# Designs tried in a protein design chat: VHH binders against PI-PLC X domain-containing protein At5g67130. Part 33

Target 1, 376 residues: PI-PLC X domain-containing protein At5g67130, of Arabidopsis thaliana (Mouse-ear cress) (q93xx5)
Amino acid sequence: CSNGNCQLLDSCSSATDCVSGLYCGDCPAVGRSKPVCTRGQATSPTSIINGLPFNKYTWLMTHNAFSNANAPLLPGVERITFYNQEDTITNQLQNGVRGLMLDMYDFNNDIWLCHSLRGQCFNFTAFQPAINILREVEAFLSQNPTEIVTIIIEDYVHRPKGLSTLFANAGLDKYWFPVSKMPRKGEDWPTVTDMVQENHRLLVFTSVAAKEDEEGVAYQWRYMVENESGDPGVKRGSCPNRKESQPLNSKSSSLFLMNYFPTYPVEKDACKEHSAPLAEMVGTCLKSGGNRMPNFLAVNFYMRSDGGGVFEILDRMNGPVLCGCETLSACQPGAAYGSCKNVTVQTRTPSMDSTAGSNSGGSYSGSVQFSRSLAS
Short names: E, the ipSAE of ESMFold2; O, the ipSAE of OpenDDE; V2, 0.75 times the mean of E and O plus 0.25 times the DockQ between their complexes.

## First folded at step 17 (VHH; framework vhh_rezetamig_d1)

Design z02 (from w03 with L101F; at its last look DockQ between E and O 0.53; V2 from the best seeds 0.72)
Fold by ESMFold2, look of step 17:
Structure z02 (fold): chain B 376 residues (1-376), chain A 123 residues (1-123)
Amino acid sequence: as target 1 above (376 residues)
Amino acid sequence: QLQLQESGPGLVKPSETLSLTCTVSGGSISSSNYYWGWIRQPPGKGLEWIGRIYYSGETYYYPSLENRVTISVDTSKNQFSLKLSSVTAADTAVYYCAREFPDKRWDYPFDYRGQGTLVTVSS
């Protein structure tokens, strides 16, 4: 096949062979040396089922969203740290990422994004001023008035009012979801419709409890449970809670953040991580959470997989909760819960090729050459 | 002042074994509080973690590399080493040795790192 007609898992030689929403990707880590059309974009769950509480939806989140080769280098400095992603924030948002994990530091008389240690940023661990990333988020929210974005901050900022000033300077205060409206006792969040109507479309959380009272930035673990990240979080059959989090089955908060990435990122292995192992772990974490579906799925190298990847898994996470169906593609807008359309067992359906999540969509074009670098 | 320095050949032929030594000075590798690690940075990419060793000899390797990697320690010479077998062009990188924190809370969990040595795999 060729000329934009290749379906999911069809052999390909370039992205233009694949239908919209797919790219031509490799996964040597699973023993496959030939590239296939691989899913690179999400389906927007709110474009299919709207009007439910925010805590009923599952969103793709990028771990250390800023940490990639696209960030400009400081003059005369080689960056020496781990990367977690391969494209810009703008490209991530365009492909359907709706959660961003950011690490913020005092650095160079500013607030910077760094992938560093002990709350200290160094020239060789620095990426860029945080405001650059936040301006990309502002542009996205401005151009996409029904979209909601969540930011999780690992917060090493000590300057007074540092976070609130930063977000105001980026023009994001007009989208700010106020802490006063966040449920604190495990009740439902406002509906996504209400959030859009109020223009409360940016949720921001910090790891520093004092910032809630001091700056109006929500303390993360008051509002969500979270599993352990790193190697403990990818151990088959186990989904332990993070130390800062209440137990995953606790009902005292409404949101569930699921991490799935190893302690040390390895780009070449990510496609295997985001395939059968991730799907199995979702089941484990669902059970550990007391049959609560995660609301955020946080990953490294979000586009890499052996086929449907994180995007297919998100569809399977959203379907049961939003419409009572096996996957989001079986949901029927306006129909009763549990009224599902037939989804064929074949992977070559038109609904997979022209999803609502591809509104701005073209093939992913970031710095993803690892799988295409003629690996043998 | 603790210092780490890598040494070894900068050019390795495909299918051969890459071999590096890290010499620790200004302190002892016999530390119960730290691990001794190898990391690398391929051109234009981020760091990759290879593995680590405790001074008593216990090793930990990244799973996808574990069949090709051997890390060893010689406490009498205050050195630890890396062997990576069956190399290909994909193993071309700047290799660093580093002292690694046992606590994995940090994104860059190394407080001392060598200057790095470029190893090129080419025929």
Scores: ipSAE 0.678, ipTM 0.881, lowest interface PAE 1.3, mean pLDDT 87
Fold by OpenDDE, look of step 17:
Structure z02 (fold): chain B 376 residues (1-376), chain A 123 residues (1-123)
Amino acid sequence: as target 1 above (376 residues)
Amino acid sequence: QLQLQESGPGLVKPSETLSLTCTVSGGSISSSNYYWGWIRQPPGKGLEWIGRIYYSGETYYYPSLENRVTISVDTSKNQFSLKLSSVTAADTAVYYCAREFPDKRWDYPFDYRGQGTLVTVSS
């Protein structure tokens, strides 16, 4: 198949071969060297089941969203850092990412995004001014009036009123969810419908507690619980809370952020991790959270998968909570809770049939094919 | 001030063993608070984790490299070393030794590293 006709798990040579919402990718980590069409977009849970509190939904979040392996280099500088993503912020948002983790630093008389060390930004760890990414977010929110974006800031900004000024300059004030309306005792958030109606569609959290009072930027761990990041957070059978967080089963907070990324990012392994292991960890964290479904799932290399990837996992997270079905795809809009349609899981067992002929498809080096962001 | 310095040959032939040593000064590798690790950056790519060692000799390796990698520690010399066997062109990279600290959110899992040394695998 070619020219946009290839379905899920069909062989492909380029992203344009796959139907809309699918991308061409491989997963050598599970023994699949040939590229196939894989899911590349999330199903909007609100498009299926609308009108619930914000904290009833699960959203995809990208860890170090800005740390893109394909990000431009600074002139004359070699970047020495770990990359966590392969796609632009704009593309991430277009594909259904609704949470962005950003590391913000004072750098070069401005606020920059850096994947850095020792709480300082360096030339070799710097990516770009933070305002550039925030303008991408603004553009997205402007073009998509029903969408809600969440930003979590690892905050190393020391300039007075640095964050509030930054967001204002990016034109994001008009979307700002105010701290005064955030639940503090574990209550439900406003409905997504009400949030959209009020245009409170940007949630921003900081790691610096003082900035809530000083700048009106919410302190993250007052409003959500979070599991450990890195290797402790991906250990099978374990879902410990982050040290800064309350216990995962705490009733004092109504949001739950689930981190699922190793200490060291490994691009080639991501496609394997975003399948059965991730599904298992969701179950583990659900138990640790006292039967609380995570509201954010944070991952590296979000487009890499062996088929359904993080998008399928998200559907399986949202289905039980939103409509009582195993997956969001089985939900029926307007139907009673627990009324599920039969979803034919096309488990195409890859028939190991050996004889597929030498079609000279271009040397697929295992990279996900991304659509070129139209440089505006 | 803690300093780490890589040393070893910059050229290795295919199938041979890459050998590097990290000399630590301004601090002791016998500290229980840190791991000592090796990372590398292939040309045009991001950093890759190779492995780490504790002062006791306990090692952790990236699984795909586990069969080729050996990290050792010499507390008497305040050094630790990397051996990577059966090298190919894919092992060409700038190699860094680093001090690793307990997991911090989103930042580098190390606070200090060497300047790096280029190792080229070529016939």
Scores: ipSAE 0.882, ipTM 0.950, lowest interface PAE 0.4, mean pLDDT 92
ESMFold2 (binder alone), look of step 17: mean pLDDT 83; pTM 0.844

Design z03 (from w03 with E100D; at its last look DockQ between E and O 0.58; V2 from the best seeds 0.00; counts 0 for: pae E 2.2 > 2)
Fold by OpenDDE, look of step 17:
Structure z03 (fold): chain B 376 residues (1-376), chain A 123 residues (1-123)
Amino acid sequence: as target 1 above (376 residues)
Amino acid sequence: QLQLQESGPGLVKPSETLSLTCTVSGGSISSSNYYWGWIRQPPGKGLEWIGRIYYSGETYYYPSLENRVTISVDTSKNQFSLKLSSVTAADTAVYYCARDLPDKRWDYPFDYRGQGTLVTVSS
């Protein structure tokens, strides 16, 4: 198939072959070298079930959202760093990402996004001024009045009032969810409906506790629990809390951030990891959290999958909580909790049948085609 | 000050074994607090993890390289080494030795690395 008519798991040569919301990608890590149409967009949970507290929903979060393998280089500088993403912030948001992890540093007499070491930004680890990304967020929030974005900052900014000034300069103050309204004793957050009505649609958290009082930027681990990042967080059968976090089953916080990315990013393995292993880990973390579903799922290379990817996993996280169904796709708006429609799981088990004909499609190996990406 | 320095040939033929040594100064590799590892950066790409070693000799490798990679440690010389067998053009990269810190959240999973050495696989 071609020309925008290809469905999920159909063979494709480019992203333009696939229907809207799908992308063309392969997954050699699971033995599938031929590209097929894979999910590239999240279903908005609020579009299906609206009016619940914010902490009842699960949203996709991108780890080191800015660390894009396709990001422009600084003039005359070779970047020496690990990449975590392959898509722009704007595209991430358009595809349904609602959480962004950002590393912010003092650099070049400004605040920059850096994937760096030893708490310092270097020329070879620098990406761009943070304000550029924040302006992308502002543009998105302006164009999408019902959407809520969450930013988590690994904070290495030392300039006085650096963060508050930065966000103000980006025009994001008008969307700011105030610290004074955040639940501190594990209470429910306001409903998404109320948040939208009040235009409190930007949640910002910092890793520096003092900035809550100094700048009005919420300290992350006061309001959420978080599992370990890196290899300890992806270990099968284990979901330990970060040392900075309360236990995952703590009732003192009402948000739960689930990290699911290895210590060293591996682009080629991401499509495999974003299927059965991730689903299993969600179950493990749910149990560790005292049957609390994570509100944020943080991943690398969010577009890579063997079919449904992180988007399908998100649907399976939201379905049980929001409507009592196995997946969000089975939810029926306006129906009673537990009333589920029959969803034909297109389990097309890729038949290992070797005889798929030589379609001369160009040697596409180990990547997602972003042909629909808006040129930054 | 801790310093790491890579050494070895910059040119390797296809199917041969790439061999590099990292010499550590200003600190001991026999510390229980750290791993020591190898990373590389292919031209035009990001950093890739190869593997790490503990002072006891315990090793961890990237699974896809496991059958080709051997990392060893010599505590008497304060060195550790990399061997990568059956090399191809895909193994062309700047290779770095590093002190590994897996407990870091979002930053580099190491705090110190060498200057790097270019290894080109060519006939």
Scores: ipSAE 0.862, ipTM 0.940, lowest interface PAE 0.5, mean pLDDT 91
Fold by ESMFold2, look of step 17:
Structure z03 (fold): chain B 376 residues (1-376), chain A 123 residues (1-123)
Amino acid sequence: as target 1 above (376 residues)
Amino acid sequence: QLQLQESGPGLVKPSETLSLTCTVSGGSISSSNYYWGWIRQPPGKGLEWIGRIYYSGETYYYPSLENRVTISVDTSKNQFSLKLSSVTAADTAVYYCARDLPDKRWDYPFDYRGQGTLVTVSS
């Protein structure tokens, strides 16, 4: 196949071989000799089912979203560190990422995005001024008036009013979801429709409790439970909460953030991680959360998979909650809950119950072709 | 102040063994609180973790490399070493030794790192 005709799991040589919404991905980690077309874009859940509370949706989140392996070095920056992603914030958002984990530091008389060493930024762990990334977010929100973005900040900013000033300077204060409207006792959040109508389309959380009162930036663990990240968070059969979080089955908050990425990120292995192992872990975390579906799924190298990847898994997380169907692709706009359309099953697609096999390549080889419906 | 320095050949032929030594100065390799690790940065890419060793001899290797990697320690010389067998062009990288802190939640879990040494594997 060629010229945009290659289907999911068909062999490919370049991104333009695959139909819109797929990219040509390698996964030598599962023994494939050539790349195949894999999913590279989310199905927007709000384009199918709108008007539910925000805490009924599951959104793709990128861990260390700024940590882009393919970005050029800024002058004076000496990066000798791990990477977590392969594309820009703009491209992540266009492909359906709606959550960004950002690590912010006082550095070089500004606020920078960096990897942590002892809670500090160094010229060898630094990426760029945070405002550059936030301007990409502002551009996305401006261009896409019905979309909502969530930012989780690992916060090492000590300058007074540092975060609130930063977001205002990026032009993001007009989208700000106010802390006073955030449920604190496990209630439903406002509906996506209400949030859009009030232009409350940016949710920002900090790891520093004092910032809530001081700057109006929500303290993350008042509003969500979260499993442990790194190697403990990818251990098969286990979904333990972070020390800052209440137990995952606690009713004290409405949101559930699921992390799935190892301590040492390895681009070559991500395609295998985001296949059957991830689907199995979603089931484990769902059970640990008291039969509560996570609202955020945070990963490294989000486009890497052996087939449907994180995008298919998100569809299977959203379908049951939003429309009563096995997957979001079976939901019908305007239909009654539980009224589902027929969906064609791909035999290499990862299973939520760990019965499906997966095979994926080991290198990122191209851009995802956009579908108009997925890009909006 | 603690310093780590890599040494070894900068050019290795394909199928041969890459061999590097890290000399620790300004501190002791024999510490119960720390691991001693090897990481590398291929051209145009980020760091890749290779493995670590405790001063008493326990090793932990990245699974995809474990059949080719040997990390060893010589406490009498305050040194630890890396051997990577059967190298190919894909093993060309800047190699760093580092003090590894795997129990910390930092995205960069090395509090001391050598200056690095480029090892080139010929085609």
Scores: ipSAE 0.495, ipTM 0.804, lowest interface PAE 2.2, mean pLDDT 87
ESMFold2 (binder alone), look of step 17: mean pLDDT 82; pTM 0.834

Design z04 (from w03 with K104Y R105P; at its last look DockQ between E and O 0.54; V2 from the best seeds 0.72)
Fold by OpenDDE, look of step 17:
Structure z04 (fold): chain B 376 residues (1-376), chain A 123 residues (1-123)
Amino acid sequence: as target 1 above (376 residues)
Amino acid sequence: QLQLQESGPGLVKPSETLSLTCTVSGGSISSSNYYWGWIRQPPGKGLEWIGRIYYSGETYYYPSLENRVTISVDTSKNQFSLKLSSVTAADTAVYYCARELPDYPWDYPFDYRGQGTLVTVSS
């Protein structure tokens, strides 16, 4: 198939072959070297079940959202760092990402996004001024009046009132969810409907506790629990809390961030990890959290999958909580909780049949084609 | 001040074994607080983790490289080494040795690294 007619798991040569919402990608890590149409967009949970507290929903979050393998280099500088993503912030948001992890540093007399070391930004770890990304967020929020975006800042900014000034300069104050309205004792958040009505559609958290009082930027681990990042967070059968976080089953916080990315990003393995292993870990973390579903799922290379990817996992996280169904796709708007429609899981078991004809499609190996990506 | 320095040939033929040594100065590799690792950066790409070694000789490798990679440590010389067998053009990269911090959650799990050495796989 071609020309936008290819369905999920159909063979493709480019993203333009696939129907809207799908991308063309392969997954050699599971023995599938031929590209197929894979999910590339999240289903908005609020579009199916609206009017619940914010902490009842699960959203996709990108780890080091800015660390894009395709990001421009600084003039005359070689970047020496790990990449975590392959897509622009704008594209991430358009595809349904609603959480962004950002590492912010003082650099070059400004605040920059850096994937760096030792709490300092260097030329070889720098990506771009943080305000550029925040302007992308502002543009998205402006164009999408019902959407809520969450930013988590690994904060290495030391300039006085640096963050508050930065966000104000980006035009994001008008969307700001105020700290004074955040639940502190594990209460439910406002409904997404109320948040949208009040235009409190930007949640910002910092890793620096003092900035809550100094700048009005919420301290992350006061309002959410979080599992360990890196290798300890992806260990099968284990979901330990991050050292800065309260225990995952703590009732003092009503948000739950689930990290699912290894210490060292591995682009080639991401498509495998974003299927059964991730689903299993969701179960593990759910149990560790005292049957609390994570509100944020943070991953690397969010577009890489063997079919449904993180998007399918998100649907399976939202379905049980929002409507009592196995997956969000089975939910029926306006129906009673537990009333589920039959969803034909197109389990096309890739038939190992060897005879798939020599379609001369170009040598596509180990990546997602972003042909539909808006040129930054 | 802790310093790491890579050494070895800059050119390796296909199917041969790449061999590099990291010499550590200004500190001991016999510390229980650190791992010692190898990373590489192919041209135009990001960093890739190869593996790490503890002073005791315990090793961890990237799974896809596990069958080709051997990391060893010589505490008497304050060195650790990398061997990568059956190399191809895909193994062309700048190779770095680094000290790893196992408990560092967010940033580079490295506090020190070498300057890097280019290894080109070519016939």
Scores: ipSAE 0.854, ipTM 0.936, lowest interface PAE 0.5, mean pLDDT 92
Fold by ESMFold2, look of step 17:
Structure z04 (fold): chain B 376 residues (1-376), chain A 123 residues (1-123)
Amino acid sequence: as target 1 above (376 residues)
Amino acid sequence: QLQLQESGPGLVKPSETLSLTCTVSGGSISSSNYYWGWIRQPPGKGLEWIGRIYYSGETYYYPSLENRVTISVDTSKNQFSLKLSSVTAADTAVYYCARELPDYPWDYPFDYRGQGTLVTVSS
C-alpha cells in the first residue's frame, strides 16, 4: 500500500503511506523486520462524551515534554542529556497530548527548561527558555477555545514570583484555573463545560508547597495522588505511591496521576513499553487506586508502540468511566450509560478505523514522526 | 579534582566486541556511596544508559543489553571497563564513563563524566 491508504498494522516506509492520524514506526523490540502503521493521535474524549466533571476524564501527559532532539541548541554547546520525547510541544498538543511535565530552573538570568541534576542547570543539559514553550501553549489555547491543558512543574525556580511573572508574560494568566476553585476534599471538579465557559482552561501545579500561598500556583500533592516514577513505577504487578503522595486508594484528593516510564529513557524500547506492558500496569494501578481510573497517563516517546499504543489504552481507560463501554470508540454520544456500539466483524480490530468513523469533530492534526532505526 | 578518561578503539567491525576502559584520577574508585557507569549518545539522539558497577563488583545493566554487556572494575588500577559483544551499526555512538549519584532520581544523575570517545561500527 501507499499514498495514505495503509491501515493500522500495514507495512509502511513513511508516514504518508498511512491513513491520516497513523505513525509509521518500527519496533525491533518485538521482532518486527519492517515498520508498520501505528496510532499517532488521540481521540478527544470530550468530543465523544462532554459535560462531565474534569476528574472523570483520562488525559495523555508527556514526561519532560520539552526534552527532545528538535529543541534549539545553545550556540557552540553540545547537549548531553537524556531525551524523553521526539516532537515539539505544538505537535504534541496537535496530536492530543493535554498534560505537560516541565522541569524549570533559574539559568542565564531567566527561567529555563533543563534535564539536569541537583537543581542546577548547565549548558549541556539546557533546552530553552521556558517562556518559548509557554507561548506555544498560549497559541494552542487561543486557537482551540474548548481545550484544557495541564502543566506539572518540577520547580527549581528561586526568583521571587518567578512562576507567576513567567506565566503572565506568556499571556497565560487569562486561562488560569484559580487555586481557590480546586477541590481539596475529594469532591468532583467542575465540569469540562463549566471550565470552558469560565475560560479556566489552564491547570498549573508546582512541586514547591510554598508557591501556592506566595504565587497562587497549586501544590501538586494537595490535589492528586501519584504512583512512583522510574523503575520502581514500571515493575510488573506493583503500583506504589510516590513518597510525596498519599496512598493511591486515598479519596482525599480527586485526581490520580499515573506515571509509566523507566528511570532511563530508551527510545528503541518505548514501542514495546507502550503496548501490552502498559495495558497490564493500568490494570494494576486501577486496583491499587481502589478501582479509581487515573486521570493522567504520563509517558516517554508517546507515539511509539506496536499498534494502538498509548492512544488505544487511553480509549480503554475513558470508555468505562465516561460511557460504560469497553473503549471510547464504542461510546454513543447522547445515549444512556452502558449503551454501546456493536463491534463489526472484520479480520482486524482497528481502533483507529472505528475512531476515524465516529470522530468527525476532532481537531487533531499533528505531524507523526517516521521511525529512523532498526536496533539489531 | 576527580577526572575520568575513556580509552579504547574508535572503530569496531560488526559482530565483534567493543572494549573500553575508564581511568579515574584525582579520587578513589572505591568510594562506597557512588556507582561507576557507562552511557552513550547515538548520533542525533539523547543519552542511553548502559549500566553501572559498584567498586566491590556488583553490576546493574539495562535489561535489553544485559546479554551483551560486561562491566568490570579493577580497584588496584582505579579503572572500570565496558565490553559490548556482537555489535551492529546501531551501537555506533559517543561512549562516556561517569560517576553515578544514587541519592535521588535526578534527570541527569552524573556529577563527573569523561570527555567521551566516538566508537563507529563499520564493515
Scores: ipSAE 0.695, ipTM 0.891, lowest interface PAE 1.1, mean pLDDT 88
ESMFold2 (binder alone), look of step 17: mean pLDDT 85; pTM 0.863

